# Ledger of designs, part 14: VH-VL binders against 4-hydroxy-tetrahydrodipicolinate reductase (dapB)

Target 1, 258 residues: 4-hydroxy-tetrahydrodipicolinate reductase (dapB), of Thermomicrobium roseum (b9ky70)
Amino acid sequence: MLRLALTGVTGRMGRAVLELAASAPDIQLVCGLIRPARDPHEVAAQLPAPLALTSRVAELVQGADVVVDFSHPAVTVAVAEAAAHAGIPLVSGTTGLSEHDQAVILRAAQHVPVVQAANFSLGIALLHWLLPELVARLPTWDVELIERHHRHKRDAPSGTALALARTLLAAREPAPSPLVYGRGPGTAPRQPGEVGIHAVRAGGEVGRHTVLLATDDEAIEVTHWVQSRRAYAQGALEAARRLIGRPPGLYSLQDLVT

## First folded at step 21 (VH-VL)

Design u2 (from t6 with light chain S51Y)
Fold by ESMFold2, last read:
Structure u2 (fold): chain C 258 residues (1-258), chain A 122 residues (1-122), chain B 106 residues (1-106)
Amino acid sequence: as target 1 above (258 residues)
Amino acid sequence: QVTLKESGPVLVKPTETLTLTCTVSGFSLSTWGMGISWIRQPPGKALEWLAHIFSDDEKSYRTSLKSRLTISKDTSKNQVVLTMTNMDPVDTATYYCARIPESGWEDAFDIWGQGTLVTVSS
Amino acid sequence: QPVLTQPPSLSVSPGQTASITCSGEKLGDKYAYWYQQKPGQSPVLVMYQDYRRPSGIPERFSGSNSGNTATLTISGTQAMDEADYYCQAWDSSTAIFGGGTKLTVL
């Protein structure tokens, strides 16, 4: 039974993790962190599952096997220090840490296992591990990346697509203008080492990324798609499970899926 | 930079309702986790917290004064408003607004307005 | 309602250490906050969550909180530290202030 403490319990990700953890037979929720300026009984009544609450990070980590953190950099830093002192692993999805904040996380990682990720999709983390292996074994094959999202997504290409493209390109020999954003009107021949990125916006698709590796005669497609945004909360819980028993260190989500 | 400025009447008659406005510059009242608090100080006396409101509209009031206080925010004007009913000469004080920072956990009053003196007299 | 008790005044010589106490039942189970107020000025945060120092506050300011007592400590006290000091804590969703301590540097 994995005893889990949680920050950000009133936030979107915190509530999602809380709901999933409450229904998981291998996880026991032991404590959540709240701000000092709120009544813990009032907050607990608003949560989707029962949870003991504290405003003190030392109390938060007491009796926990792991702390899952989706909060603000100031909270993450304090929790990392408390977790390190108590010998408790930390899973953190908090973004926006300064260089000073990051130094605190690195120091905590000298004493306990810590995983940081901006995105807790296990599938995407696995692709960052798998795709360089495919590209390295298929050096002459063309590589293209197609991503598809709902009609309302404003950024293009998606952040996930840009990160995957960088992973694919790093696995190949560098070339000038290695990324091509769509095929424009007219004639545009492929360049050696080029990775094309194509953004599709249609319907209600949450997110889909296909990497195409091809020759004249055959092709391989590797596709990841998100069925539900709960995938990120599931990924955080799985990271918590996989972090148990690991030596002190700073881990990426990719480190945990390999 | 972030600043807070209190505005309202300088003289109020007993039994009247006081309305004070805190105008916020340099950040949005929609910023998650932040709050604005009202704190007063009678001349020569200690600080006394009155009320606060967070960006998600969660509110709290000093227990002894809660029947007299109402706090609200207008995000479009970037203002927080405090009303206090049934004013009495004992309520003569400098009234401050102060920020609770956006971390959603630190909960200090990290930035204060300059304060406005409200005198309650006939 | 919980009460935070501070000594009304404290006098120290320049260069000495000033220790300003704030007492409340089970205060160590809560966070303590400290504000400095000079005459005619608004309060300024000088310590939060027991021992955390805001940017711009000199290292000679430090804090602690355990049991029933929080303490703001100023080492190497300077004339510019002369001010009123207020402790503050949260009781559930309400803030409470101590009565204040007037620090005099002679």
Scores: ipSAE 0.717, ipTM 0.887, lowest interface PAE 1.0, mean pLDDT 91
Fold by OpenDDE, look of step 21:
Structure u2 (fold): chain C 258 residues (1-258), chain A 122 residues (1-122), chain B 106 residues (1-106)
Amino acid sequence: as target 1 above (258 residues)
Amino acid sequence: QVTLKESGPVLVKPTETLTLTCTVSGFSLSTWGMGISWIRQPPGKALEWLAHIFSDDEKSYRTSLKSRLTISKDTSKNQVVLTMTNMDPVDTATYYCARIPESGWEDAFDIWGQGTLVTVSS
Amino acid sequence: QPVLTQPPSLSVSPGQTASITCSGEKLGDKYAYWYQQKPGQSPVLVMYQDYRRPSGIPERFSGSNSGNTATLTISGTQAMDEADYYCQAWDSSTAIFGGGTKLTVL
């Protein structure tokens, strides 16, 4: 039984992780972190599953085998320190960390295994593995990336798309031309070695990423899509499972799935 | 620069209702995770917490004064308002508003207003 | 409803160490906060979550929480440290302050 501590329990991802973990037979939820100024009884009543709550990070990690973090950078830093002190691994999906914050995470990673990711999609993680394998073996093929998201997504291309693009570029040799962000209107033929990245906004798409590799005669499309944010919670829990027993270090989700 | 400023009457008659306003500058009351408390201090006495409101509009009150206290916020004006009914001379105090930051776990009163002395007298 | 108890006063000579205690039921399970208040001024946060110093607070200020007692320690006490000090904790969304300690620097 994996004893799991959780931060960000009132947040979207925290709640998703909590709900999923509560139904997982191999996971025991041991403690959740709340703000000192919050009423633990009120917070508990809002949670999708029962969970002992504490405002003290030292208590949070006590008795846990792993801490899963989807909170605020300040909390992440505190939890990282506490996890390092307690000798338990950290799974963190918290974004917006400063350089200083990241330094704290790195210090923690010197003592315990830490997995840090902005996206806990196992599929995306595997895509980061798969794409270099394909691109490296198909150096003359055209490469394009198309991402689709819901109409309300503000950032374009998505962070995930940009990350995948970086992965693609890094796998090319010689170094390809800079990324091309969409084409048109007008004349914009593809240049040799060019990698295009395109953002589509429509409907309620949670997230879809397609990498197209093509010649004049054949093509490969690698497509990943998320149907529910629950996939990220699943990925976080899986990361927690796989992080157990690993040596200290900072791991990507890819490191845990490949 | 973050500042809080208390405003309201400095003299209140017994049984009347006190309305204090905390005007916030330098940050938005809609900022996720932040909160504002009212804290009073009778002359020569200790600090006494009265009420708190989070950016998500969750409120808490001192139990002994709950029936007399109402805290609210106006995000458009970036103000927090405290109402205290049935004032008594014993309620004479300097009233402070103070914030807790959006850190998500610190919840310290890191910024205080200058306070406003409210005297309850006939 | 919980009460935080502080000594009403403490005197130290310059350069000495001042230790201000704050005791309360189950305080060991909560974070302690400390505020400094000088005459005619608003309280200033000097310690949060037992031992964490806000930016701008001198290193001579330190904090601890053991059992049900939190302690604010001022090493090398200076004249400027003369003030009232209040401990504070959260309990079920209620902020609780201690009775305050008047620190006199002789």
Scores: ipSAE 0.773, ipTM 0.903, lowest interface PAE 0.6, mean pLDDT 95
Fold by ESMFold2, fold request of step 22:
Structure u2 (fold): chain C 258 residues (1-258), chain A 122 residues (1-122), chain B 106 residues (1-106)
Amino acid sequence: as target 1 above (258 residues)
Amino acid sequence: QVTLKESGPVLVKPTETLTLTCTVSGFSLSTWGMGISWIRQPPGKALEWLAHIFSDDEKSYRTSLKSRLTISKDTSKNQVVLTMTNMDPVDTATYYCARIPESGWEDAFDIWGQGTLVTVSS
Amino acid sequence: QPVLTQPPSLSVSPGQTASITCSGEKLGDKYAYWYQQKPGQSPVLVMYQDYRRPSGIPERFSGSNSGNTATLTISGTQAMDEADYYCQAWDSSTAIFGGGTKLTVL
């Protein structure tokens, strides 16, 4: 039985992880982190599953086999230090870490296994493995990346799209492969070896990424789309399972699923 | 730069209701994890916490005063309001608002307003 | 609600170490916070979560919290450290302050 400690228990990701972990037969929820200025009994009553709460990071990690962290950088660095001291793995999806904060994570990874990712979709992680294989077998095919998100998304291209584009470019490294943002006025026709990236903002879709590989006569599309943000919570739990027993180090989600 | 400024009456008569406003500059009251507290200090005496409100509208009050206190926020005006009913001369104090930072865990009072003196007398 | 007890006053000479205590039942199971207040001024946070020092607070300020006692320690005290010092802790969703300690430097 995997004993799980959790941060960010009242946030979207924290509640999703808590709900999924509570129904998982191989996971025991042992503790969650709460701010000192809230009544732990009151907060626990509003969670989707029972969870003991503490405001102290040292208590959070006691008795845990792994800590899953979706919180603020100030919390993440404190938890990373406590996890390293206690000898337990860390799964972190917290974003916005400074270089100083990131150095703390790297030091913790010298003592315990740590997986750090901005996106815990297993499907996206597997695309990072699959796409180099496709490009290697189809070296002359045109490559385009199209992503679609809801109308309110503030960044473009998406972070996931930029990461996938880097994977595609690295798979073509011996040959120049310029990244082209959109097909705007004066940018047609295609130059040899371009990788196009296109951002669509419409409707309410959580996230969709399509890689198009094409010749004059045929095309392949590989599409990943998110039905539910629960997919990210599932990925975080799977990362927690696969991190157990690994040597100290900083892992990507791809490292764990391939 | 984040600043807090208290405003309200300088003089209040016994039994009246005190209304104090904390105007926040440099960050939004909608910022997840942050809170605003009211803390008072009678002349020459210790600090006394009164109430706080978080961005998600969760509230807490000093137990001995909760029947007299109401805290609320208006995110469009970036203001937090405290009302205190049935004022008495013993409530004469400097009233401060203070920030609880946005980390959702540190929970210090990290930024304080300059305070406003409220005198309760006939 | 727990009571936080501080000595009302403490006197030290410049350069000496000042230790300001805050006592409460099982205070070491909670986080301790410390505020400095000079005459006519608003309080300033000088220590949080037992031992964490805010940016801009000199290294000569340190903190500890165990058992029933939290301690704010000022090494190499200076005249500018003369102030009232308040400890604070959380009891569930409410904040409690100690009575304050007036630190006098000679």
Scores: ipSAE 0.671, ipTM 0.869, lowest interface PAE 1.4, mean pLDDT 91

Design u2 (from t6 with light chain S51Y)
Fold by ESMFold2, last read:
Structure u2 (fold): chain C 258 residues (1-258), chain A 122 residues (1-122), chain B 106 residues (1-106)
Amino acid sequence: as target 1 above (258 residues)
Amino acid sequence: QVTLKESGPVLVKPTETLTLTCTVSGFSLSTWGMGISWIRQPPGKALEWLAHIFSDDEKSYRTSLKSRLTISKDTSKNQVVLTMTNMDPVDTATYYCARIPESGWEDAFDIWGQGTLVTVSS
Amino acid sequence: QPVLTQPPSLSVSPGQTASITCSGEKLGDKYAYWYQQKPGQSPVLVMYQDYRRPSGIPERFSGSNSGNTATLTISGTQAMDEADYYCQAWDSSTAIFGGGTKLTVL
């Protein structure tokens, strides 16, 4: 049994991880982190499964095989130090770490395996491996990237789309000004080696990314989409499983799935 | 820069209801994990915690004063309001609001307002 | 509800180490917090979660918490450290303050 401790137990990601872990036959939930200013009895009553709660990070990691963290940088830093001291691997999806916070994580990674990711989608991680293989075998095909997100997303293109575009470009021969952001009125015909990135903002979709590889006569589309944030929680649990037995180091999610 | 400022009456008559407002600048009361607490200090005496409210509207009150206290927030005005009923001369104190930081775990009072002295006459 | 007990006063000479104690039943099972208050001023956080120092607080401030006692330690005590010091802990969802210690630097 994989003994799991987790942070952020009342947040959306923490709750999703807790629900999935509670139903997983290979995982035992051993402890969750709670803020000192909350009544542990009241918080435990709100959780979808029984879970021992502590406000102390040393107690959180005690008896755990891995800690899964979706929280705030201050929590992540404290948990990383406690995990390193206890010899416990860390899976963290927390973002917004400062340069100094990141130095703490790197020091912890000298003692224990640590995986950090802003996106725990296994599918996206695998696309970063798969797409270079496709491009290398189809070097003359046109490549375009379409991404679709809910109406409230402010940034365009998405961070995932920009990362995928970098992966695609690294697998191709260099070209001047290779990225094209949309094709508006008066746009010249496509030039060889361009990669268009097209951002759609509509509805409530969490995220969808399509890479189109095409010739005059046929096309391949590779599409990844997320139906719910449960996909990220599933990815975090799988990362926790794959991190066990690895040597100390700082891993990307891609490192674990390829 | 984050600042907190208490406002309310200087003088209150016995049995009246005290209303204090904490106006927050430099961050939003909608920030996940943060809280605002009210703490008082009678002249020459120790600090006494009264109540707090978190961004998710979770509230807590000092047990001995729970029947007299109500805490609420107005995120559009970036204000936290404390009401305390049935004021008595022993309630004369400087009233502070203080921030609980956004981490959702540290739970220190990291930033304090200047305080406002409330005197309850006989 | 637990009571946090502090000595009402403590005197040290400049350069000496000041150790301010806060006692409560099983306080070491909780986090301890410390605030400094100078006359006419609002409290200032100087230590949290037993031993964590806020940004801007000198390294000569340190903390510990075990058993029934939390301790705030000021090494190389300076005249500017003269103040009232309050410990605080959480009891479930409520905050409890100690009675305060007046530190005098002579």
Scores: ipSAE 0.721, ipTM 0.888, lowest interface PAE 1.0, mean pLDDT 92
Fold by OpenDDE, last read:
Structure u2 (fold): chain C 258 residues (1-258), chain A 122 residues (1-122), chain B 106 residues (1-106)
Amino acid sequence: as target 1 above (258 residues)
Amino acid sequence: QVTLKESGPVLVKPTETLTLTCTVSGFSLSTWGMGISWIRQPPGKALEWLAHIFSDDEKSYRTSLKSRLTISKDTSKNQVVLTMTNMDPVDTATYYCARIPESGWEDAFDIWGQGTLVTVSS
Amino acid sequence: QPVLTQPPSLSVSPGQTASITCSGEKLGDKYAYWYQQKPGQSPVLVMYQDYRRPSGIPERFSGSNSGNTATLTISGTQAMDEADYYCQAWDSSTAIFGGGTKLTVL
């Protein structure tokens, strides 16, 4: 039984992880972190599953085999230090860390295994592995990235799409390829080696990313899509499972799935 | 630089309602995780916490004064307001607003206003 | 209702160590906070979460919390440290302050 401590229990991802973990037979939820200024009784009543709560970070990690973190950068730093001290792994999906914050995470990673990811989709992680393999072996093929999301998504292209684009560009040799954002009148013809990235906003699509590799005669499409946001929580828990027993270090989600 | 400033009447008659405003500068009340408390201090006495409001609009009150206190925030004006009904001379005190930062776990009052002395007298 | 108890006053000579205690039921299970207040001024945070110093607070300030007692320790006490000190803790979304300790530097 994997004993799991959880931060960010009131947030979207924290709640998703909590709900999923509560139904997982191989996971025991041992403790959640709340703010000292919050009422533990009131917070507990709002959670999707029962969870013992504490305001003390040292207590959070005590008795846990792993900490899953979807909180604020300051909390992440504190939890990282506590995890390192307790000798337990850290799974963190917290974003917005400063360089200073990241330095603390790196220090913690010298003592315990740590995985950081902005996106805990296992599929996306595998895509980061697969795409360079394809692109490197098909250097003359045209490469395009198309992302599709719901009508309300504010960022375009998505962060995931941009990350995938970086992966694609990095795989190009000998020189970086130009990144083209969409195409309009007079801009449609391709430049040598360019990578196009396109954002579509429509309906209720949670997230779809397609990478097209094409010649005049044949093409490959690699498509990943999320049917529910629970996939990210699943990825976080899977990361927790796979992180156990790993040597100290900072891991990407890709490192854990490949 | 983040600053808090209390404003309101300095003199209140018994049984009247006190309304104090905490104006926050250099920091948005919409910032996730932050909170504002009102704390008072009678002359020569200890600090007494009154009420707290989080950025998500969750509120808490001192139990003994809950029926008399209302805390609210106006994000557009970046202000927090405290109302206290049925004022009595015993409520004479310096009233402070104080912030807890958006750290998500520290919850220390790291920034205080200068305070405003409110005297309750007929 | 939880109550935090502090000694009303404490006197130390310059250079000596001052220890201000704050006692409360199961206080060690909570984080303790400390505030310094000089005459005519607003309180200033000097210690948070038992032992953590905010930026700008001298290293001579330290804190501990165990059992029912939190302690603020000032090593090498200076004249400028003369002030009222208040301990504070959170309980069920309510902040609780101690009665305060007047520290006099002789």
Scores: ipSAE 0.779, ipTM 0.907, lowest interface PAE 0.5, mean pLDDT 95
Fold by ESMFold2, look of step 21:
Structure u2 (fold): chain C 258 residues (1-258), chain A 122 residues (1-122), chain B 106 residues (1-106)
Amino acid sequence: as target 1 above (258 residues)
Amino acid sequence: QVTLKESGPVLVKPTETLTLTCTVSGFSLSTWGMGISWIRQPPGKALEWLAHIFSDDEKSYRTSLKSRLTISKDTSKNQVVLTMTNMDPVDTATYYCARIPESGWEDAFDIWGQGTLVTVSS
Amino acid sequence: QPVLTQPPSLSVSPGQTASITCSGEKLGDKYAYWYQQKPGQSPVLVMYQDYRRPSGIPERFSGSNSGNTATLTISGTQAMDEADYYCQAWDSSTAIFGGGTKLTVL
């Protein structure tokens, strides 16, 4: 049984992780972190599963085999220090850490296994491993990346798409290819080696990324589709499972799935 | 640059209702995890916490004054309002609003307004 | 009267260490917060969550909290540290302040 402590229990990701962990037969929820200014009994009543709550980071990590963190940089830093002190692995999806904050995480990683990821999709992590293999073996094929997200997403291309594009471009080194954003009116015909990237904004899709590799005569499409934020919570729990027993160090999600 | 400014009447008659407004500049009241608290200090006396409201509308009140207090926010005006009914001369104090920062855990009062003196006449 | 008890006053000489206590039942199981207030001014946060120092607060300020007592310690006390100091804790979603300690630097 994997004893799991959780931060950000009232946030969207924290609630999703809590719900999935509560139904997982190999996981025991032992504690969650709550702000001092809230009544723990009232908060516990609003959670999708029973969970003991504390505002103290030292109590949070007590009796845990792993801490899963989706919160704020100030919380992540405090939890990383407590986890390192207690010898407990850390899974963190918190973003926005400063250089100073990141130095604390790196120091904690000298004592315990730590995984940080902005995206806990196992599928996307595997694509970062798979796509270089495809591109390297198909060096003359056209490569295009199409991503689709809901109408309210402000950034374009998506962060996931930009990361995949960097992976595709790196796989073509030492002959780097130009990245082409869309193809507007008057754009010249495609030139060899270009990597196109296209953003679609429509409907309610959580996220879809397609890499197209093609010649005149055949094509391969590799598509990753997220149907719900549960996918990220599942990935965080799987990361927690795979982090157990690893030597101290800072891991990417890709390190854990390959 | 984050600032808080209290405004409202400086003189109130006994039994009247006090309405105080905290105007927030430099951050949004919709920021997850943040809160605004009202704290008063009678002349020459200690600080006394009255109420707070978080960005998700979670509220809390000092138990001894709960029946007299209402806290609310108007995100479009970036304002937090405290209403205190049935004012009495013992309620004469400087009233402060203060911020609870957005980490959702630190829960300090990290930024305070200048305060406004409210006198309840005889 | 508050559930958090502070001495009403404390006097120290410049350069000495000032230790301001805040007592409450099992206060060490909660976080302690400290505010400095100079005459005519708003309070300023000087310590939070027992020992964490906000940006801009001199390193001579430190804090601890265990058992029934939280302590704000000012080493190398300076004239500008003369102020009222309030401790604060959270009790079931309500904030509770101590009665305050007037620190005099003579």
Scores: ipSAE 0.707, ipTM 0.878, lowest interface PAE 1.0, mean pLDDT 91

